VH-VL binders against Histidine kinase CKI1 (CKI1). Designs and how they scored, part 27

Target 1, 134 residues: Histidine kinase CKI1 (CKI1), of Arabidopsis thaliana (Mouse-ear cress) (o22267r987to1120)
Amino acid sequence: RVLVVDDNFISRKVATGKLKKMGVSEVEQCDSGKEALRLVTEGLTQREEQGSVDKLPFDYIFMDCQMPEMDGYEATREIRKVEKSYGVRTPIIAVSGHDPGSEEARETIQAGMDAFLDKSLNQLANVIREIESK
Key: E = the ipSAE of ESMFold2; O = the ipSAE of OpenDDE; V2 = 0.75 times the mean of E and O plus 0.25 times the DockQ between their complexes.

## First folded at step 16 (VH-VL; framework fv_recaticimab)

Design b1 (from aa1 with light chain S32R; at its last look DockQ between E and O 0.86; V2 from the best seeds 0.81)
Fold by OpenDDE, look of step 16:
Structure b1 (fold): chain C 134 residues (1-134), chain A 122 residues (1-122), chain B 112 residues (1-112)
Amino acid sequence: as target 1 above (134 residues)
Amino acid sequence: QVQLVQSGAEVKKPGASVKVSCKASGYTFTDYYMHWVRQAPGQGLEWMGYINPSGGRTKYHQNFKDRVTMTRDTSISTAYMELSRLRSDDTAVYYCAREGYTGEYYVAFDIWGQGTTVTVSS
Amino acid sequence: DIVMSQSPSSLSASVGDRVTITCKSSQSVLYRSDNKNYLAWYQQKPGKSPKLLIYWASTRESGVPDRFSGSGSGTDFTLTISSLQPEDFATYYCQQWYDYYTFGQGTKLEIK
């Protein structure tokens, strides 16, 4: 189960299609950092109530770095705060129009994101392999 | 074969509600977005909204968001569109349409239902 | 919302004619990340459901005759029928799915 967070419609759709190609059966979407935070929080709460605290609401979160009101960095920071109370950590992959070696890429790591992808998602498989290898 | 079969024609009074069904066959229902598009007599196509493959998310056009509800029943591969507070200008043919998938990209509306005529008159 | 504008709204032609229909979007429907134009063309005959002809501006849907072709990028697109056949008289719609979904107003192709 994967969550795609992006305020841009086509970005969400492209990401969803790419993830499905990779064999992801469940792809959820939201269009804001606030919504992402809500979904993660609710998911964690439900799992706690069900006694499945070790299960993540989402296996991966693909987070757009640039979004209105709450950008991907802030959303990630808030998600990390919530996750700490549950002792879990969801892999969050930053998605941006910038290069992985850019200053923005460094900011994603500082915000608590685990990886960086450009909007083309061409390196999606490699990023997933890297995360899974850790 | 892949096809969408819609429910029959409806005649409604103003203020009433109508619920149109769209039964899918020939493909994995839960893999595709389902859209609804209507067409008033002699007019063009108007996108109303979609429901995502799982049924957990919908997006409605602003013109309908207060009156339309889209749902899907995966157990019978059927999508539904309910339009409430009907008025005369809601008279149209309503289509369900599958958004295509190339295996990587979602692309346009590749499969359409036969259409359901909804007539709203006093 | 992205507004799709077709030209002309209607036209008359004869069998064998080369027909061109234009579609303009109020915003670019070219996604820079994948370099694809999220533009489609549909054919609709009276009393029938729309039929997908072209997607990604220039890719023909399976089963569509090669006399149908799409071209363009960004905001300006064209549907061309190289040699009009009797069964081609219909209404044609362009559609974008770059930012949700909108259709052009349609172009009715009538027999002269």
Scores: ipSAE 0.842, ipTM 0.928, lowest interface PAE 0.6, mean pLDDT 94
Fold by ESMFold2, look of step 16:
Structure b1 (fold): chain C 134 residues (1-134), chain A 122 residues (1-122), chain B 112 residues (1-112)
Amino acid sequence: as target 1 above (134 residues)
Amino acid sequence: QVQLVQSGAEVKKPGASVKVSCKASGYTFTDYYMHWVRQAPGQGLEWMGYINPSGGRTKYHQNFKDRVTMTRDTSISTAYMELSRLRSDDTAVYYCAREGYTGEYYVAFDIWGQGTTVTVSS
Amino acid sequence: DIVMSQSPSSLSASVGDRVTITCKSSQSVLYRSDNKNYLAWYQQKPGKSPKLLIYWASTRESGVPDRFSGSGSGTDFTLTISSLQPEDFATYYCQQWYDYYTFGQGTKLEIK
């Protein structure tokens, strides 16, 4: 199960199509960091009620870095806070339209993201393989 | 071979509801988004929304969000569009349309149903 | 919503004529990350459902005759029929799917 977070409709749709090509059967989309946080929080709450708290609501989250109000870095930080109380950690992949500069690279690590992916998505399979090897 | 077959014409009174069906054949129903588009007599095409038959998630255009419900039954490869609180200006042909998928990209609407005429008159 | 404006609203032409129809979007439909224009053209004959002709502004759908071509980028797009045939009598619609889905108002093509 994969979550794609981006305020831009076509960005979400293109990512979904490429993930489907890779065999991902269930791709969820949302258009804000706030909604991403809500979906993760509700998923963890629901799994706790069913006794499955060590299971993740999503196997991967693709988080666009640039979003209005709550950007991808802030959303990731809030998700990490919620996950800490459940003892879990979802792989969160930063998605951006440019290579990170020194400040963006620091922000990616500091927010708790696990990998970086350019919006062209050319390296999608490689990034997933890298995360799975960990 | 690949086709969408819609339910027959409906005549309704203002205030009623209508539910149009769209049966898919010749392809895997759950692999493609299904859209609904309407066309009033002599007018252009108006996008109403879509359903992803895998999981049933929907998105509705703002103009319809309070009156439209899109559902599906995967066991019979059929999508449904229900429009409530009908008005005379809802008189139109209602189409289901499949969103194409190249194996990597979603593209335009590549398969259309034959259309269902809904007439709302007092 | 991205508004799609077509021009002309209608026209009359003879078999063999070259016909151009334009479509202008209120916002760019070019996605820079893949360099594709999310713009399609449809043909609708009277009493029939629409038929996809062109997607990504210039890519012809399989089975569509070579006389149909699309061009343009960003906000300004053109559908061209190089030699009009009797079966081309129809209404033509552009559509964007860059930000959800919007159709142009249509261009009715009548053969003299």
Scores: ipSAE 0.740, ipTM 0.889, lowest interface PAE 1.0, mean pLDDT 90
ESMFold2 (binder alone), look of step 16: mean pLDDT 94; pTM 0.955

Design b2 (from aa1 with light chain N35D; at its last look DockQ between E and O 0.76; V2 from the best seeds 0.77)
Fold by ESMFold2, look of step 16:
Structure b2 (fold): chain C 134 residues (1-134), chain A 122 residues (1-122), chain B 112 residues (1-112)
Amino acid sequence: as target 1 above (134 residues)
Amino acid sequence: QVQLVQSGAEVKKPGASVKVSCKASGYTFTDYYMHWVRQAPGQGLEWMGYINPSGGRTKYHQNFKDRVTMTRDTSISTAYMELSRLRSDDTAVYYCAREGYTGEYYVAFDIWGQGTTVTVSS
Amino acid sequence: DIVMSQSPSSLSASVGDRVTITCKSSQSVLYSSDDKNYLAWYQQKPGKSPKLLIYWASTRESGVPDRFSGSGSGTDFTLTISSLQPEDFATYYCQQWYDYYTFGQGTKLEIK
């Protein structure tokens, strides 16, 4: 199960099409960092209420870095805070329209993101394979 | 081969509801988004919303959000659009349309149903 | 909503003419990350459902004759019919799918 977070409709739609090509059957989309945080929080709460389960609400989160209100770095920081009390860590992949500069690379690491992916998505399969190797 | 066949014409009174069906054949129904588009007499095309038959998730245009419901039955490869609280300006031809998928990208609407005429009259 | 404006609303032409129809969007429909314009053109004959002609601004759908071509980028797009045939008299619509879905108001192409 994958969550795609981006305020831009076509970005979400393109990502969904490429994930479908890879065989992902369930791609959920949302258009803000606040909604992403809500979905993760509710998923963790539901998992806890339903009893002992070991699955994450999402196997991967693709998080756009630049969004209004709560950007991808802030959303990731908030998600990490919620996850800490549950003892889990969802793979979160930073998505951006360009290669990061030194400051953006620093923010990615400090926010707790696990990988970086250009919005062209040419490296989508490689990034997933690298995360699964860890 | 690939086709969308819609239910027949309907005549309704204001305040009623209508449910139009769209049966898909010749392809895997759950692999493609299904859209609904309407066209009032002598007017252009108006997008109403879509359903993803895989999972049943929908998105409605704001103009229809409170009155439209889109559903599907995957066992018979059929999509449905229901429009409630009908008024005379809902008189139109209602089309279902498949959104194309190249195996990587979603593209325009490549297959259309024949249209269902809905007439709303006192 | 991204508004799609077509011009002209109607035109008359003769078989063999070169015809151009324009479509302008209120916002760019070019997605910079893949360099594609999310714009399509449809043909609709009276009493019939629309038929896809062109997507990504210039890519011809399978089975569409070579006389149909699309051009433009960003906000300004053109459909060209290089040598009009009798079966081409119809109404033409542009559509964007960059931000959900909207259609132009249509251009009716009539026989002169």
Scores: ipSAE 0.702, ipTM 0.869, lowest interface PAE 1.0, mean pLDDT 90
Fold by OpenDDE, look of step 16:
Structure b2 (fold): chain C 134 residues (1-134), chain A 122 residues (1-122), chain B 112 residues (1-112)
Amino acid sequence: as target 1 above (134 residues)
Amino acid sequence: QVQLVQSGAEVKKPGASVKVSCKASGYTFTDYYMHWVRQAPGQGLEWMGYINPSGGRTKYHQNFKDRVTMTRDTSISTAYMELSRLRSDDTAVYYCAREGYTGEYYVAFDIWGQGTTVTVSS
Amino acid sequence: DIVMSQSPSSLSASVGDRVTITCKSSQSVLYSSDDKNYLAWYQQKPGKSPKLLIYWASTRESGVPDRFSGSGSGTDFTLTISSLQPEDFATYYCQQWYDYYTFGQGTKLEIK
């Protein structure tokens, strides 16, 4: 189960389609950092109540870096705070229109994101392999 | 054959609710978004909203946000659209439509139901 | 919301004629990341459901005759019927799915 966070409709939809192509069983979507935080929080509380604390609400979160009101960086920081109380950490992959080698990529890591991916998602397999190797 | 079959015509009074069904066959129901589009007599097509493949998320057009509910029953490959607080200007043909998927991209509405006529009159 | 405007609203033509319908979007429906135009054309006959003709602005849906073609990019699109057949008299709609979903007002193609 994967969460796609992007305020832009077509970006969100295209990402969803590509993830589905890659064999993702379930793709959840939201259009804001606040909504992402809500979904993660609710998922964690529900799992705690059900005794499934070892199961993450999402296996991966694809987070748009640039969003109104709450950008991807702030959303990530807030999610990390919530996750800390449950002793879990969901891989969060920054998605941006910039190159993976850009300064923005470094900023995403500092914000608590685990990887950087451009909007094409062409390097998704490599990014996941890298995350799973850690 | 891929097809969508909708429920029959409805006649309702103002203030009532109507629930239209759309049964899918010939494809994997849970792989596709389902949309609803209506068309008033002699008018154009109006998008109402969609429900995602799993049924866990919906998006409604602002014009219907407070009156429409879209659901899915995966066990019988059926989508539902309920419109409440009906008024005379809700009289229209209501269509369910599958959003196409090329294997990578979602593309337009490739399969349509036959339409359900809903008449609202006092 | 992206507004889709078709021209003309109606037109009369004869069998064998070349017909052109225009669709303009209030903003670009070209996605820079994949260089695709999220624009579709539909045909609707009286008492029938709409039928998808063209998507990606110029790709014909399976089973659609070669006489139907779509062109354009960004905000300006065109549907062309190279040689009108009797079964082509209908109402045609353009649609964008770049930012949710919006239809043009329709173009009614009538027999002259």
Scores: ipSAE 0.850, ipTM 0.931, lowest interface PAE 0.5, mean pLDDT 94
ESMFold2 (binder alone), look of step 16: mean pLDDT 94; pTM 0.954

Design b3 (from aa1 with light chain N35Y; at its last look DockQ between E and O 0.81; V2 from the best seeds 0.76)
Fold by ESMFold2, look of step 16:
Structure b3 (fold): chain C 134 residues (1-134), chain A 122 residues (1-122), chain B 112 residues (1-112)
Amino acid sequence: as target 1 above (134 residues)
Amino acid sequence: QVQLVQSGAEVKKPGASVKVSCKASGYTFTDYYMHWVRQAPGQGLEWMGYINPSGGRTKYHQNFKDRVTMTRDTSISTAYMELSRLRSDDTAVYYCAREGYTGEYYVAFDIWGQGTTVTVSS
Amino acid sequence: DIVMSQSPSSLSASVGDRVTITCKSSQSVLYSSDYKNYLAWYQQKPGKSPKLLIYWASTRESGVPDRFSGSGSGTDFTLTISSLQPEDFATYYCQQWYDYYTFGQGTKLEIK
C-alpha cells in the first residue's frame, strides 16, 4: 500500500500510474502534508485497535517537498513524531521538481526522509530497489 | 468485449434521490477509475466526480459534493452514483465512464456507458 | 476549475471539407515533468454516448481514422478533420485532465 502526497493533481496521477505499472496494487493519494499526517495517524490508531501493530498503514510514502501550508519536510517531521509513539518507521521518499543542492539534501535527511526522487520519476524503480536493499 | 451497462431510466420528484448503477464487463474492474458525467438536455458534458474501485476512494466536483455519493461493489464489478435532494435542473443523462490506463499512464475516458436518463418532475 | 472554451459553438460543413475546431484552456495543461499536454477530444453523435478520439493533444485512440488529428500545446488546441465524412457529423468536446476534469462546452458540426 503506497501513499502519494502532492498538492498537484497531475503529479499524483502520473506517480500513481507508474507505481501501478510496477505492481503496486493500492496507491492512495492526498493533496497536502496535513492530510498525509492525518492518514498516517488514523492508520496507526486503527491498526492498534485491530491488534495489527506490526503492519504499517503504508509501505511507502512519496512526499512532495513543496506544498502550501505544511510542506513535505514539516509533514515528515510530524509523521516521525507520531511514528515514534508506535515504534515504527515508514519509508518516506522526498519528491521534487529539481535536483536539490547540498542544503536541500541535508534538509531531506534531517526531516527524516529516506530517499530522494525527481518528479520525472525516471529513477522510481531504482529508488525503491535501494530502499528494499536497506 | 469491454463495456459499461447502466441501469434504466428514472423519473423522480423534486427532493428525492436517484441511484444509478454501472456494471463493468470485459476488464478488471478494480484496475480503472470510474467517472460520472452528466449532460442536461441540449447541453454539454459536466464532470461530477470519480471513484477508485480498488480502495473505494472518491473525489467529487464542488458543485455536487454536498449531494452526490459514489460507491462500488467489487464482487459484481458495479459502480453506483447517488444524487440526493433532486431539483428540476438535475434532469439529464448520466454517464459512467472508465478512465483509460496505458499500462503506465492514466489517460482520458476511453469507455462510456450508454447513459441513464433521469427526469425530475416539476 | 480550469475552464475550457471551444470555438465555434456550431459549424456547418459539407462532406469532403476540411474543418477545424479550437479549444482554449484558462491555464496551461502542459505538465513540465513529462512535457505532455493533458488534453483530450471526444465525439458524440446524437442520442449516443461520447467516444474518445484523441488524448495528449495529438495521440489518436485506437480505431480512430487518420483524418482526425489534434495539435497545440499549453493553452491552445485544435482538432482537425481533413476530409469530412458523413459519419463525422456530431458534437465535439475537448477535455483537460491536468487539474481534475473539465470539458469544453462543445462544438456542433452539422451537415450543410
Scores: ipSAE 0.707, ipTM 0.877, lowest interface PAE 1.0, mean pLDDT 90
Fold by OpenDDE, look of step 16:
Structure b3 (fold): chain C 134 residues (1-134), chain A 122 residues (1-122), chain B 112 residues (1-112)
Amino acid sequence: as target 1 above (134 residues)
Amino acid sequence: QVQLVQSGAEVKKPGASVKVSCKASGYTFTDYYMHWVRQAPGQGLEWMGYINPSGGRTKYHQNFKDRVTMTRDTSISTAYMELSRLRSDDTAVYYCAREGYTGEYYVAFDIWGQGTTVTVSS
Amino acid sequence: DIVMSQSPSSLSASVGDRVTITCKSSQSVLYSSDYKNYLAWYQQKPGKSPKLLIYWASTRESGVPDRFSGSGSGTDFTLTISSLQPEDFATYYCQQWYDYYTFGQGTKLEIK
């Protein structure tokens, strides 16, 4: 189960389609950092109530860095705060139109994101492999 | 054969609610978004909203946000659209429509139900 | 919301005629990342549900006759019927799904 966070409709939809092509069984999406935070929080609460504390609401979160009101960096920081109270950590992958070697990519890691991926998602398999190896 | 079959015509009074069903067959129901589009008599097509494949997420057009509820029952491959607080200008043919998927891209509405006529009159 | 405007709203033609319908979007529906136009054309006959004809501005849906073609990019699109057949008299709609979903007002093609 994967969550795509992007304020742009077509970007969000295209990402969803590509993830599905790559074998993701369930893709959910939202259009804001606030919504992402809400979904993660609710998911964790429900799992706690059900006694499934070891199961993440999402296996991966694909987070757009540039969003209005709450950008991907702030959303990530808030999600990390909530997750800390549950003792869990969801892999958050920054999605951007910039090069993975850019300054922006470095900033995403500093914000608490686990990886950086360009909008093409062509390196998704490699990124997942890297995350799983840690 | 891929098809969508909708429930029959409805006649309602103002202020009432209507729930239209759309049964899918011939394809994997849980792989596709389901949309609802209506058409008033002699008018064009109006997008109302969609429900995602899992049924966990919906997006409604602002014109219907407070009056429409879209759901789906995976066990019987059926989607539902409920419109509340009906008024005369809600009189229209309501269509369910599958959003196509090429295996990578979502592409327009490739399969349509036959339509459900909803008449709102005092 | 992206507004879709069709021209003309209605037209009369004869069997065998070449017919062209125009659709303009209030903003571009060309996605810069994949260079695809998120524009579709539908045909609707009286008392029937719409039928998808063209998607991605120029790709014909399966089973659609070759006489139907779509062209254009960005904000300006056209649907062309090279040689009108009796079964082609209907209302045609353009649609964008670049930013959610909106339809043109429709073009009614009537027999002259």
Scores: ipSAE 0.770, ipTM 0.910, lowest interface PAE 0.7, mean pLDDT 94
ESMFold2 (binder alone), look of step 16: mean pLDDT 93; pTM 0.953

Design b4 (from aa1 with heavy chain T102V; at its last look DockQ between E and O 0.86; V2 from the best seeds 0.79)
Fold by OpenDDE, look of step 16:
Structure b4 (fold): chain C 134 residues (1-134), chain A 122 residues (1-122), chain B 112 residues (1-112)
Amino acid sequence: as target 1 above (134 residues)
Amino acid sequence: QVQLVQSGAEVKKPGASVKVSCKASGYTFTDYYMHWVRQAPGQGLEWMGYINPSGGRTKYHQNFKDRVTMTRDTSISTAYMELSRLRSDDTAVYYCAREGYVGEYYVAFDIWGQGTTVTVSS
Amino acid sequence: DIVMSQSPSSLSASVGDRVTITCKSSQSVLYSSDNKNYLAWYQQKPGKSPKLLIYWASTRESGVPDRFSGSGSGTDFTLTISSLQPEDFATYYCQQWYDYYTFGQGTKLEIK
């Protein structure tokens, strides 16, 4: 189960289509950092109540870096705070219109994100492999 | 053959609710978004909203946000659209439509139901 | 919401004629990341459901005759019927799915 967070409809839809093609069983979507935080929080609460604390609400979160009101960096920081109370950490992959290896990519890591992808998601397989190797 | 078959015509009074069904066959139901589009007599097409493949999320057009509910029953490959607090200007043909998928992209509405006529009259 | 405007709203033509319908979007439906135009064309005959003709502005749906063609990019699009056939008299709609979904008001193609 994967969460795509992007305020732009077509970006969100294209990402979803790409993930579906790659064999992702379920793709959830939301259009804001606040909504992402809500979904993660509710998922963790529900799992705790059900005794499924070892299962993450989402296996991966694809987070748009640039969003109104709450950008991807702030959303990530807030999610990390919530996750700390449950002793879990969901891989969060930054998605941006900039190239991997840019200064923005470095900033995403500093914000608590685990990886960086451009909007094409062409390096998704490599990024996942890298995350899983850690 | 891929097809969508909708429920029959409905006649309702103002203030009532209508629930239209759309049964899918010939493809994997849970792989595609389902949309609803209506068309008033002599008018154009109006997008109402969609439900995602799993049925866990919907998006409604603002014009219908408080009156429409879209659901799916995966066990029988059927989508539903319920419109409440009906008024005369809700009289229209209502269509379910599958959003296509080509390559890695969602693409337009490639399969349509035959339409369901809903008439709202006192 | 992206507004789709078709021109003309109606037109009369004869079998064998070349017909052109225009669709304009209030903003670009070209996605810079994939360089695709999220624009489709539909045909609807009286009492029937719409039928997808063209997607990506210029790609014909399977089974659609080659006399139908789509062109354009950004905000200006065109549907062309090279040689009108009797079965082509219908109403045509453009649609964007770049930012949710919006249809043009339709173009009714009638027999002259």
Scores: ipSAE 0.852, ipTM 0.931, lowest interface PAE 0.6, mean pLDDT 94
Fold by ESMFold2, look of step 16:
Structure b4 (fold): chain C 134 residues (1-134), chain A 122 residues (1-122), chain B 112 residues (1-112)
Amino acid sequence: as target 1 above (134 residues)
Amino acid sequence: QVQLVQSGAEVKKPGASVKVSCKASGYTFTDYYMHWVRQAPGQGLEWMGYINPSGGRTKYHQNFKDRVTMTRDTSISTAYMELSRLRSDDTAVYYCAREGYVGEYYVAFDIWGQGTTVTVSS
Amino acid sequence: DIVMSQSPSSLSASVGDRVTITCKSSQSVLYSSDNKNYLAWYQQKPGKSPKLLIYWASTRESGVPDRFSGSGSGTDFTLTISSLQPEDFATYYCQQWYDYYTFGQGTKLEIK
């Protein structure tokens, strides 16, 4: 189950199509960092109420870095705060329109993101494969 | 054969609700987004929203957001659109339409239902 | 919403004529990351549901006759019927799906 977070409709629709091609059966989309935080929080609450506290509401989150109001770095930091209460950690992949500069790379680490992916999505399969190979 | 079959025509009074069904066959229902599009008599096509049958998440056009509910029942491969607080300008043909998927891209609406005529009259 | 404007609103033509219909979007529907135009054309015959003809501005849907072609990029698009047939009497719609979904107002084609 994957969550794609991007305020740009075509960007998240294209990502969804590529994930479907890879065999991801459930791809959920949202258009803001605030909505992403809400979905993760509600999903963790639902799992706790059902006695499944070790299970994640999403297997991966693809988080666009630049969004209005709550950007991807802020959303990730808030998600990590919520996850502490449940003792879990969702893989969060940063998505950006370009390779990160030194400052952007530093911010992905500081926010708690697990990997980086260019918006062209050329490395999408490789990133998923490497995470799953563990 | 891939097809979408919709429920029959409805006549309603202003203020009532209507629920239109759309049954999919010949493909995996949960693999494709389902859209609803309406067409007033002699007019063009108006997009209303979609449902992702996998998970049931929806997106509605602003013009319908407070009056439309889209649902599905995956056990019978059927999508539903319910429009409430009907008014005379809701008189239209309502279509369900499948969003196509080619290669790794979602594209256009490749399969359409036959349409359901909804008439709202006092 | 991205507004889709079609021209002309209606026209009459004879069997065998070359017909062009234009569609203009209020914003570019070309996605730079994949260089695709998110623009489709539909045909709707009287009393029938719409039928997909073309997507990505110029890609013909399976089973659509070769006389239908699409061209254009960005904001300006054209549907061409190279040799009009009697069964082509219909209304034609463009649609974008670059930013959600909107349709043009339609072009009604009558055969003289």
Scores: ipSAE 0.671, ipTM 0.863, lowest interface PAE 1.2, mean pLDDT 89
ESMFold2 (binder alone), look of step 16: mean pLDDT 94; pTM 0.956

